VH-VL binders against Iron-sulfur cluster assembly protein CyaY (cyaY). Designs and how they scored, part 15

Target 1, 110 residues: Iron-sulfur cluster assembly protein CyaY (cyaY), of Azotobacter vinelandii (c1dj52)
Amino acid sequence: MSLTEARFHELIDDLQQNVEDVFEDSDLDVDLENSAGVLSVRFENGSQLILSRQEPLRQLWLAARSGGFHFDYDEAGGRWICDASGDSLGELLARVTLEQIGEELEFPEL
Short names: E, the ipSAE of ESMFold2; O, the ipSAE of OpenDDE; V2, 0.75 times the mean of E and O plus 0.25 times the DockQ between their complexes.

## First folded at step 7 (VH-VL; framework fv_miptenalimab)

Design g3 (from b14 with heavy chain T31D D54Y D58Y S104K S106F, light chain S30K R31S; at its last look DockQ between E and O 0.74; V2 from the best seeds 0.00; counts 0 for: loop humanness VH .278 < .308, pae E 8.6 > 2)
Fold by OpenDDE, look of step 7:
Structure g3 (fold): chain C 110 residues (1-110), chain A 121 residues (1-121), chain B 107 residues (1-107)
Amino acid sequence: as target 1 above (110 residues)
Amino acid sequence: QVTLVESGGGVVQPGRSLRLSCAFSGFSLSDSGMGVGWIRQAPGKGLEWVAHIYWDDYKYYNPALKSRFTISRDNSKNTLYLQMNSLRAEDTAVYFCARIYYGKGFLFDYWGQGTTVTVSS
Amino acid sequence: DIQMTQSPSFLSASVGDRVSITCKASQSIKSYVAWYQQKPGKAPKLLIYYASTLQSGVPDRFSGSGSGTDFTLTISSLQPEDFATYYCQQYYSWPYTFGQGTKLEIK
């Protein structure tokens, strides 16, 4: 029922790659760094997003200026859901991106 | 080796201002995912979060203290500051500086020894 | 805000004893709990994070357990250097909040 460490790592790697692809394919000027389970997104205005693998809790963490968000993997839906709000990671990423740089970016179901 | 060293504490009268400093090493606040904050401890009391600042210069405040306290940083000096205005007796406490690190869920993982602030008439 | 109710406030024990300190959150905080040790005039020291993960360098006689609202710090066999004040903390949401502390004294 619970994710194995290996499966969790795989899911996080795929997720971070997908997020990275979205930013790379956008018209946004971003600096991306992906290393050791941490994806850093630095926007032109200096603000950042951090997507980090949290192994002990099998969660994906999103750090933004507006706060930190914790996501669990919903195996049934194949997506990451915020444990507090129930929002999808795609929704949250779109929101915080808009808040930080004023640009709308659509994220797929992640 | 992560280290944090607070300074600037002292004895002041109510209504006065004081600025605390925290010099840190072993990490940079310009590094993504890093933060540094202040936590205070009144004599014989528990710990209370005061404020913190993240790598991107975003600041969070304890709502009860936001109107009087201001957090800032100088990355070139690896120094954190806490400007405290309109000090009250209840602000008497040891003020700790602590690192916030994403790798542990944005937790205060390293703390300084603290600097003592005493507000009294 | 999330309240952390720590118990007991004072605990007397002897070297070699097994002791437990509990912390109850006012709402579910998953496993976002940390435990700190503080000695007089010293900086708080992180012992446990994510409720049960031992901080590097901390002796394995320290352990943490719990999820949701109830959490426990356990010292399996007290050593002389373990007599101190211990604090739980939630970092589920800002403002981060701490328990009121447990002073562990020599019996």
Scores: ipSAE 0.260, ipTM 0.830, lowest interface PAE 2.9, mean pLDDT 93
Fold by ESMFold2, look of step 7:
Structure g3 (fold): chain C 110 residues (1-110), chain A 121 residues (1-121), chain B 107 residues (1-107)
Amino acid sequence: as target 1 above (110 residues)
Amino acid sequence: QVTLVESGGGVVQPGRSLRLSCAFSGFSLSDSGMGVGWIRQAPGKGLEWVAHIYWDDYKYYNPALKSRFTISRDNSKNTLYLQMNSLRAEDTAVYFCARIYYGKGFLFDYWGQGTTVTVSS
Amino acid sequence: DIQMTQSPSFLSASVGDRVSITCKASQSIKSYVAWYQQKPGKAPKLLIYYASTLQSGVPDRFSGSGSGTDFTLTISSLQPEDFATYYCQQYYSWPYTFGQGTKLEIK
């Protein structure tokens, strides 16, 4: 069954807040901005992560230096899952953060 | 509104170089999720991606053109550049500048009118 | 590379006709198809993305459908300004590739 519009936005709001909390609780120098449904994470080295919501598809999209990744919400597992690789959002965020700034972060609720 | 305007096209001889410019407005490459790129169309042919650059200055190239073409930008002037070296007759085309926004799946959602490059001996 | 095969190459129709243009991908691309309109001497214009979502400002006589490998652009009632070449594009994976185009001539 597909997500309702309201539930989709609630789930995206929750994941974006979780991502912000992980970076804020880290000692990393990052600039966080959430505007118009798009969360950006700007690292000190000038690279970014961009998390945007794709309402017509009920997807979360992640832009990183290594590419664009698209996630469907798996209701049974309670996780956002990459439609190309099967990785969770948390696994992908950890990987691209390590690739872009060399730091290990965990996103255990994602 | 989003606009893109290309310039710098012209007639050049094979082996020469040419630099194209694209002035854009209505968005900024400092905005998260933004990119701009070049797409070309040879006379009577379809569309071919050339190169693009993202908000964090990361660059992608068509592998067939990578050795000869360089994309760059000046954020303070909202301008994208394409340096084309060692030009060949097959590089004759209209070169379009287009916006890429990750939020629409890396789609070319706004295009300029193009600038014509003709490579002839 | 994912090949996009577009048909027909040429289509002649009258104002008011319903026309359809098809695009077939060499492998599943889910719904990651865009459609562009290009008028002579002008740049392409994005019409449809995600197979069926209209870009802002596009008239509702344009529609898209399909998923997987087979996709269709439909114009429900042709207008004189619809004379153009139409391209599909996949953006499922690199390199992004275009169909070879359909030239729509209004008879």
Scores: ipSAE 0.012, ipTM 0.585, lowest interface PAE 8.6, mean pLDDT 86
ESMFold2 (binder alone), look of step 7: mean pLDDT 90; pTM 0.891

Design k1 (from b25 with heavy chain S32D S104E, light chain T53R S93D; at its last look DockQ between E and O 0.04; V2 from the best seeds 0.00; counts 0 for: DG spot H32, pae E 6.8 > 2, placed apart)
Fold by ESMFold2, look of step 7:
Structure k1 (fold): chain C 110 residues (1-110), chain A 121 residues (1-121), chain B 107 residues (1-107)
Amino acid sequence: as target 1 above (110 residues)
Amino acid sequence: QVTLVESGGGVVQPGRSLRLSCAFSGFSLSTDGMGVGWIRQAPGKGLEWVAHIDWDDDKYYNPALKSRFTISRDNSKNTLYLQMNSLRAEDTAVYFCARIYYGEGYLFDYWGQGTTVTVSS
Amino acid sequence: DIQMTQSPSFLSASVGDRVSITCKASQSISRYVAWYQQKPGKAPKLLIYYASRLQSGVPDRFSGSGSGTDFTLTISSLQPEDFATYYCQQYYDWPYTFGQGTKLEIK
């Protein structure tokens, strides 16, 4: 049930690229930075989303203005699932983006 | 356990400078979504945000103070600094150091006990 | 700057009372409000963030509500240790601003 370290990083790299692609394809003026495995999305109003990897736990962490969210990879379902709520990563990203900047955005691969 | 301890306060004359320090433990500014900053409270008044610095060294200032105050840090010592120049009587306050965890919605979730700055002739 | 206006500025109440303190923002700040308790000579203590989420270790007699511009801190049954000054604070945009405070005293 545990991911190998290499598989974990591959999955995180893929999801971060997908998030970057969604914002890059949007008409939104956002600043994207990906460094040392951490993706930062800074919005026009100064608020941010931060997607980081917690390697020892094999988790993706999403930091948003409303709080922090921790995701486990569900290999059977092929998606990242919030460990507290059961929401998918795509659902949470859409929700926090709407909350922080009032824009509806879809994350179809997540 | 998260702790923050301020130092460097004292009595100074108007126009002088002071540097405040905040030694913190139980967290690292290298952690994404972390910040640390300064809030002040003048005698008998409420709380006023002064400045903060985040994990990637971005600095945010109260616009009224930006020309005279500089925030900085030393991550190897887990220490935050506030350089205060051209001090005025209105800068008399207790200065608190506080942690920010941006992603958990805990803006200023842990505070130090404060250090007192008195600007008096 | 986003102004935060608290009401009342001063509140006198008895142990066991239910009290409410309100905070109004000068523009919509969604749910980006925190509430702090400060006792004399002490640093503020975070009680509630994101308008209604209770900080760890805070008693469940404290609750928060609101969205947009109008926010409320409620203490359902006052205890002796709850007599303090309470501040709201917006963290929607800088400069991050505080309400002027509500001093809660025993009567």
Scores: ipSAE 0.020, ipTM 0.670, lowest interface PAE 6.8, mean pLDDT 87
Fold by OpenDDE, look of step 7:
Order: sequence, then C-alpha cells, then structure tokens
Structure k1 (fold): chain C 110 residues (1-110), chain A 121 residues (1-121), chain B 107 residues (1-107)
Amino acid sequence: as target 1 above (110 residues)
Amino acid sequence: QVTLVESGGGVVQPGRSLRLSCAFSGFSLSTDGMGVGWIRQAPGKGLEWVAHIDWDDDKYYNPALKSRFTISRDNSKNTLYLQMNSLRAEDTAVYFCARIYYGEGYLFDYWGQGTTVTVSS
Amino acid sequence: DIQMTQSPSFLSASVGDRVSITCKASQSISRYVAWYQQKPGKAPKLLIYYASRLQSGVPDRFSGSGSGTDFTLTISSLQPEDFATYYCQQYYDWPYTFGQGTKLEIK
C-alpha cells in the first residue's frame, strides 16, 4: 500500500526541516521559508530551490534552475528517490546547489 | 447536508457472497476531495476498518480482508459498494459507510447508520 | 499493525463528573488520532481529530490531548447524553486501527 496521508505529511515535514537545517548550518547566505508544505531556498545570487509537497502523488517536488525533479519515498531505504533518474534527493540537492551557486554542500541521506 | 445510507445487508450462509451499497449525498468525491469507506462492527465488539477509496479512485484495504472484499464506486450514482465473497461467521457485523475527510489525514467525519450482515449456517 | 489500547474498558461516573479516557499506541503516531462516540444502535460520531481538534458541532466539554503514543479524551463535566461507548482511532499508518472501546456508564 502507498503511504498514508498522515505518514506522507510527516515525512515531508521532516524532510523539509532536515534540508532547512543543512542550509542553516552552512555558511551560505540563504533566505529560507518553510510554510504550508513548501520550502523555499533563496540564494544570494537570486536563484532559488523550491521543495514542495505533492499530496495527490505522494511525491516531493524539487524545482531548481536546471529543472524540476520528482521524488518518491523508498520505504525500504528510508530515503527519497528521483522517479526519473533513481538518484537520491541528497545527491540532487548537492548537485543543483553546486550548479546554482558554485558551492559544494553535502546533504545527508534524505 | 452530508448523508450516507447503507443497504444490502442480510442473512447469508458461510461461503456465500453479498454486495453492500452506500448511497451518499451532500458532497462530491472529486470536487471536494473526499473519500468514502467501510467500517464494520461485530456484535458487542469494537470497530474495524474494512476499506475505503479516495477521490482519485485509489483503494485501500484492511490486509486481513483484501483477498475476499472488494470496494468500488459508481460516480454517476454517488454510490459506494462492498463486494464480500467467501463470507465467514466472523464477518457478521454492522457495516457502516463513512465519509473520509483529508484535511489532516484520513478521518471518518460522517457515518451512515449501517447495514447488518449476518453469516450463519 | 499499530495497536491502540484504551483504558479503562469500563467507566462508571455521575453527571457533572470530570472523566478521562486514555489510548496508548504501540508506536509513535504523532497526532493522528481521532475519538468517536457511539450510542447503542447508532453510528459512531466523530468528536476529536488530530488528537486535540474539536469536530464542528461537538460541545466544548469534550477535549483531546496527547502526542506520540499517549492520548487522552476528557469530558470536563458529564452530561446525561454523554453516557456511551468511546473509541480512539489511529490514522497514521495502514491499516487504520481502533481502540477496543470504553463504555461510560451511569454510576
């Protein structure tokens, strides 16, 4: 069975909080907004990342300058995997961050 | 006004099949983002979730009953169905139809009065 | 499956009393707990959802509290119409499960 609405909601909240924490703990100058299932990360150069909860699809969507990515929760691995590439959310976040601001940031297993 | 009315209950022998219906009104699954489902209650016992469907026709089952029970709907009639096969004595219960609200998870905010199913030899 | 254990199973009280019914989940379920009231021969009625949110139309003498594994339904001052059976339910994970119920009787 797919994730319950409740579990999905909690997983997204935790995920967005974890991503927010990674940016807050970094030395990067970022503006963070986390509200109503949408986490917005605005970098100093004006580019941004948007992580949004997609309840009907039980997905986490990542919008970056280079494109959009859709993630499903892998119950067995306890992580979010891109439905198209199979890459982990942590890997993609690190990649798009590097692309957008030229800074390397390591994300945990997300 | 939200209304759910169950029907189709009766007395059947073990191994037989029965189909329950639930006519609902006062809301739309697709427009309002609602779901509908079945919860049963054996005589003198507690409540047991059976199955439900959401606005997108996704179906969710109690694993203990999935092999024998099938939930479906007719949107044109605003009617929910529960096909029960291979009925057993332990399936004897009042079967309630309920609306599922998705505001903060799936919760049963409106219930019908139920229809009684008795499985006995 | 997540087990919901209510206590007590039976409770005798008088009109005007303050009563509490507890529900313990076998694992953390955040706040995804609902409470229902059921009278004989009637369908359950939703009272509380998300652990502490009062359903519309429900008297404010009913309240819910708790998070994680321990939840409580409280009736601040029992009214004659409150004598019934109460059930907790988790909707955190499949399958949804209910407590075994608490029958609240007149002392």
Scores: ipSAE 0.660, ipTM 0.884, lowest interface PAE 0.7, mean pLDDT 94
ESMFold2 (binder alone), look of step 7: mean pLDDT 90; pTM 0.906

Design k2 (from b25 with heavy chain S104P G105A, light chain S30Y S93D; at its last look DockQ between E and O 0.10; V2 from the best seeds 0.00; counts 0 for: pae O 5.1 > 2, placed apart)
Fold by ESMFold2, look of step 7:
Structure k2 (fold): chain C 110 residues (1-110), chain A 121 residues (1-121), chain B 107 residues (1-107)
Amino acid sequence: as target 1 above (110 residues)
Amino acid sequence: QVTLVESGGGVVQPGRSLRLSCAFSGFSLSTSGMGVGWIRQAPGKGLEWVAHIDWDDDKYYNPALKSRFTISRDNSKNTLYLQMNSLRAEDTAVYFCARIYYGPAYLFDYWGQGTTVTVSS
Amino acid sequence: DIQMTQSPSFLSASVGDRVSITCKASQSIYRYVAWYQQKPGKAPKLLIYYASTLQSGVPDRFSGSGSGTDFTLTISSLQPEDFATYYCQQYYDWPYTFGQGTKLEIK
């Protein structure tokens, strides 16, 4: 059962808001930009996290220093799940943020 | 600040091989969200995507060309390559190297000036 | 492959005119369309992406619109430096494909 186009974009919009809120509520000095279907988080050290919606596949893609990760939405569980590893998006965001800037952040279930 | 410079073009007979190079600066392929690829333009014709490679070393090819062309990179030299085998007259074109910024998803935001490949007897 | 069909193939207009170029995709591509300008002997230059977002440094007389299958590039007041060939491009799925081009000639 695939997500509808409208549902997919709604889920991505909710995801982006949650991610932005986490960084905005943190003490971190980050540059957030959400434009043209892409959310970019640029850290003070110059590294980035890039979250882009990939509508043809109904996927979210995360680009981080350690690599690229592709997520399918698990409607039953209410989370984005990495297609290769089975990790949730929240787990991966926490991991790559820690790896890139040494800060531990709490992400909601994503 | 971002620059891409293609080289390796020339005149070659059908059935032969040719290797194109693209030296780039102002960005790194090992940085997340970056890619680089090849687009070609036959004389008097439009643009055709050939292939590209992303920061995580995933490679993407135009299906019509996949059997004959191979994209590769050397990050230590900031260089992209296109190996073109079994060349045909239809491969005659200017070959452009272009940066892909994954942020807007596969957007060709910087282009080189191109190198010309002519396949003729 | 997703086909991108531009119209018209050739357009002649006067300085100051409003001109529009249409691009039609063979299937829905949401808003994953870019527009490029190519002047003779030069590499293409990105003008617009995500159907309507203007690339940095591009004059605001250029605009884009559309979603789904039908897209339009508009130049609100044509200038002499705008003569060029214009291409649309989908980046929804590979192979990424370009329209055949629209040659704009200023009378």
Scores: ipSAE 0.124, ipTM 0.709, lowest interface PAE 4.8, mean pLDDT 87
Fold by OpenDDE, look of step 7:
Order: structure tokens, then sequence, then C-alpha cells
Structure k2 (fold): chain C 110 residues (1-110), chain A 121 residues (1-121), chain B 107 residues (1-107)
């Protein structure tokens, strides 16, 4: 069964809040903007991460320096999984953060 | 529906100034991940990025043009501007306004039809 | 700046033909490549982004491939309306840069 719009929005809101919390709790100098289903993370070096809600596709999109990634919510696992690689969002966020700023940051299971 | 309409083009002499406008609708620059910018195309030539503004009011310029061109916006009018100073013959081009959306990345997904700027003595 | 070397500059083909246009980036840009179609007197139209993702409303006879430095736009079966100039663009780093264009003409 497909996610309802309301459930999808709830999941995205929670996800983006969790991601925001991770960055806020870190020692990283980041600028965060969360509006209209788009979470923007700007690092000190000017690079960005963009987490965007894609309602028609019921996906979460991540735009990073190394690429764009599309995530589907796995109801069974309670996590977001990249549609192409099968990687979890948490793993991928950790990877792209490391790539962009050279800092290791642990993300929860997202 | 996203639309962009450029205006302000014309014929000017070298050294003069010109201000272009771009009226857009169907989106807001207050939306995170949104931007709007200018791309120009000299006659019979390719495309060259000029400048853009993002939702955070950050301005980005082509380094070759930064000293002479200024990008600005009026959110109340949903209008983008390009102030061009000290115009040169090589600035002759069609100037396109385009929306920049940071989906998979910042890209120009919607374009206006352009306004022509001709710099000649 | 990142250079996008597009080839060929001119291409003659017939309706129904399969054609390919290539772009080579001066450095790895992952998949941050877009392709545009432009007809005379008109604005460029986004066809493909992220190297291979088809923009909404674009016919599926258009396709893109590649990663790193080498990218290709392919039209599987040319239609009359496809004769135009095509441009690749990198949006990996500022300033964004375009290929010099490929004019696709009727043979």
Amino acid sequence: as target 1 above (110 residues)
Amino acid sequence: QVTLVESGGGVVQPGRSLRLSCAFSGFSLSTSGMGVGWIRQAPGKGLEWVAHIDWDDDKYYNPALKSRFTISRDNSKNTLYLQMNSLRAEDTAVYFCARIYYGPAYLFDYWGQGTTVTVSS
Amino acid sequence: DIQMTQSPSFLSASVGDRVSITCKASQSIYRYVAWYQQKPGKAPKLLIYYASTLQSGVPDRFSGSGSGTDFTLTISSLQPEDFATYYCQQYYDWPYTFGQGTKLEIK
C-alpha cells in the first residue's frame, strides 16, 4: 500500500527534524533552513545538502555534491532507502557529509 | 504554472547602463531551494551563465561579469533585475531569465523567452 | 572553470535516425549534467538532468547517459521537431558552464 499524503508529510517532517537535530547537536558550523518540505544544510565551506520532499513520488530527495539521491520509505524497516543503491539515508548522509567537509557525523537510522 | 518574462532590452552605446527585468510567477523565491537567474546568449553563440539569486537572498555571479553586473530582486513584485553597467559590444546577447530549482541539484528548469540587448556605437 | 567540450558541433541526420551527441567535462562532475534543446528564436528547453533523468513532458526517445567526464545525449528515432541546437551543461560547480552546442540539421 502506498503512503497517504498525510502520512508521507509526517514522515518527511520527522525525518527532516531528525536530520536538523543531528547537525544542530554537532560541532559543525552549519546554516539550516527548513521550509515547505525542503531542508537546506549549508556548511562552512559553502557546500550544501538539500533534502526535499517529493510528494508526487512519495520520495525524499537528497542533493549533495557527489550526486542526487532518491529515497523511498520502507514501511517494514521504518527507514528511508535509496531507490538506486539500496543504501539507507543515514548511511548516505554520513558519507556525503564526510565527503563535503571531511567530518564524520553519525546519523541515526532514518 | 511557472512563467518568466524578460523585459528591458534594447540598443545602447558602449559604456552605458541598462537594467533588465524578469517578472516570474508560479513560484516564490521565499521557498527554500528556489532561485532565479540570468543566462545570456550572444548572436550565433552558446549559453553563458550570468548571475542568480537564491531563496536566502545570496547572490552568485559569473566572475567575468561581477564587476559590472548586479543582480537583485523585489519579492513583492516577483521580479528579478539585472543592472548592467559599462556595457561592451561583447555584452550583446539575448538575456534569458531562468528559474533555478535545487531538486537533484541547482538547475535551470524553466526559462523565459529572453530579451535582446545590443551594444553598438 | 569546468569546460564542457561538446561534439559534434554540427550533425546532419534524417528523420528516423538514431543520433548521439557527446560532452566531455574537463574534470569529473559526477552526474551533474543537463541537456537542453533550443530552436531558433526560442529559449532553451530542459530535456535531461542528472545525466539521465528525463524532464517531465519530454519524449522518451530522448535519453542521457554517462558519469564522471563523458556524457551522451541520444535520440533514438529523430522526429521532424527534433532538429534544433542542443547544449550540455554542468551544474557541478560555479560558474555553471555549457557546451558550445550541437546543431542538428536535416540531411
Scores: ipSAE 0.024, ipTM 0.703, lowest interface PAE 5.1, mean pLDDT 91
ESMFold2 (binder alone), look of step 7: mean pLDDT 90; pTM 0.901

Design k3 (from b25 with heavy chain S32E D54Y G105S, light chain T53K S93E; at its last look DockQ between E and O 0.05; V2 from the best seeds 0.00; counts 0 for: pae E 10.1 > 2, placed apart)
Fold by ESMFold2, look of step 7:
Structure k3 (fold): chain C 110 residues (1-110), chain A 121 residues (1-121), chain B 107 residues (1-107)
Amino acid sequence: as target 1 above (110 residues)
Amino acid sequence: QVTLVESGGGVVQPGRSLRLSCAFSGFSLSTEGMGVGWIRQAPGKGLEWVAHIYWDDDKYYNPALKSRFTISRDNSKNTLYLQMNSLRAEDTAVYFCARIYYGSSYLFDYWGQGTTVTVSS
Amino acid sequence: DIQMTQSPSFLSASVGDRVSITCKASQSISRYVAWYQQKPGKAPKLLIYYASKLQSGVPDRFSGSGSGTDFTLTISSLQPEDFATYYCQQYYEWPYTFGQGTKLEIK
């Protein structure tokens, strides 16, 4: 069974808040904007991460400079999992942040 | 209604420069997640992505073209530009302007009719 | 870069026929495939995304299938307006790339 629409949006809202919290707790100078359910993380060097929701697919989408990554929610594990690689959202966020700005961050709840 | 109209194509000698424009309406590049870009098609050949730009001025280029082509926009005029330098015969193509938007699954969903660039000596 | 290889390059069929076009990716791309239709002198039109989802306004005689490396576009009952060139496109990673095209002609 796929997620209900309401459950899907609740899960996305929760992950977006977690991502915002990680960046806010960091010493990085980033601009966080959540508009119409899309979270943008703008780095000082002009690059971005965009976390959006693809409701018909029940997916979280991450747009980074290196590519687009698409995640299904794993109910058993309680985490978002990349549908191509099997990496967690936290693993990919750490990877693309390091690639884009050279900074190590951890996203242990993702 | 979404509309994209390309202009600025023509016949040009190798080594010269050309600037293409795309006037669009029915959407705004100031909308978060919105982007526009260029795809080209050489005579009798398939489609090749050239570059695109997002609402926040983030830019993506085909690596083979990045050294010679520059994408830019003017939001106040709803216009996208492609500056093409050091043109070669292989750049002869129809250049399409197209929209990319996360609400349409991050794909080029609306396309213009294209403008033809011919690089000939 | 991920290479997309279409087969066949050319296909001849009659109105009412069932037609299939295949596309193979050089590496696994899950379901991140789109299909476009292009008529002579016209821009491409998006038909299918995420391997199998119909774009708004596309007739249900069009369908898509596949995952991983092998993908298929099927037209279940060919209509006169369906004679065109068809392209697959991967959007798994940048740079996004297109197949070479399949020209579908009337027999």
Scores: ipSAE 0.006, ipTM 0.592, lowest interface PAE 10.1, mean pLDDT 86
Fold by OpenDDE, look of step 7:
Structure k3 (fold): chain C 110 residues (1-110), chain A 121 residues (1-121), chain B 107 residues (1-107)
Amino acid sequence: as target 1 above (110 residues)
Amino acid sequence: QVTLVESGGGVVQPGRSLRLSCAFSGFSLSTEGMGVGWIRQAPGKGLEWVAHIYWDDDKYYNPALKSRFTISRDNSKNTLYLQMNSLRAEDTAVYFCARIYYGSSYLFDYWGQGTTVTVSS
Amino acid sequence: DIQMTQSPSFLSASVGDRVSITCKASQSISRYVAWYQQKPGKAPKLLIYYASKLQSGVPDRFSGSGSGTDFTLTISSLQPEDFATYYCQQYYEWPYTFGQGTKLEIK
């Protein structure tokens, strides 16, 4: 693997910050906690999303009510792709957000 | 206080093996985000990364040396090892061990004083 | 592998001088560059990381700049203890690679 741990660490930090920004800029009432490689998004209905850095696997994990998803960084595309489905993180975040709170939210290419 | 102390250097003939040790204190290799590695420096030359190991036992090697060098650790002894096989003249160098820490962007923020390896016939 | 080319290899300067050392990467590496200082018979010392971030305990007369392929280490006012050899390093991708070094000598 060409991606260094340093880059991976920074990529995750940036990714989580970007996701946080999307929620902050939305009209949604969410409680956000971003610390120590874990971004927690708590919605009004009590459901939540958790994005966590997984150093040993060099992955980003997303925990949603509907399940868990694992993302690898695609160097060529500069985006995070689900290792199981091939879906982008942005697409999946939009989907799970809709499922959990019934609101449509657009995420950038992540 | 973080300290690293290398040992095991010496004079060996080409083709022989040597194992270097690095005893460290002030930190634990079982701590997430922690690592230790080897960097060598030939006489009058620059720095060359050799290998390092992380808290989760993940190892990374300089591709040019991977076939002959093996990095390992003993957490109970807070000791890092470098097994060097099939040594060549060009392996002559001071071998440093250094701490790698995520807080320092996974760079070498603490170094030992090095141990000298001389490969000559 | 990513090659890091430093310039100059040797630099003579006087105390109080402003000096700059450059490092060019063979490809874009964003800001994943570190700088080390090494004195004779001693281990290297980390000075700068992420191109421009000063390592804790390092005097602020040291600074780093650059992104992409071109990077610079600057000492704003050279002190006697600053005469040493300096190395750049990339940690953008494996394997880690260093520049060949710049020896800063007293003029």
Scores: ipSAE 0.552, ipTM 0.865, lowest interface PAE 0.9, mean pLDDT 95
ESMFold2 (binder alone), look of step 7: mean pLDDT 90; pTM 0.896

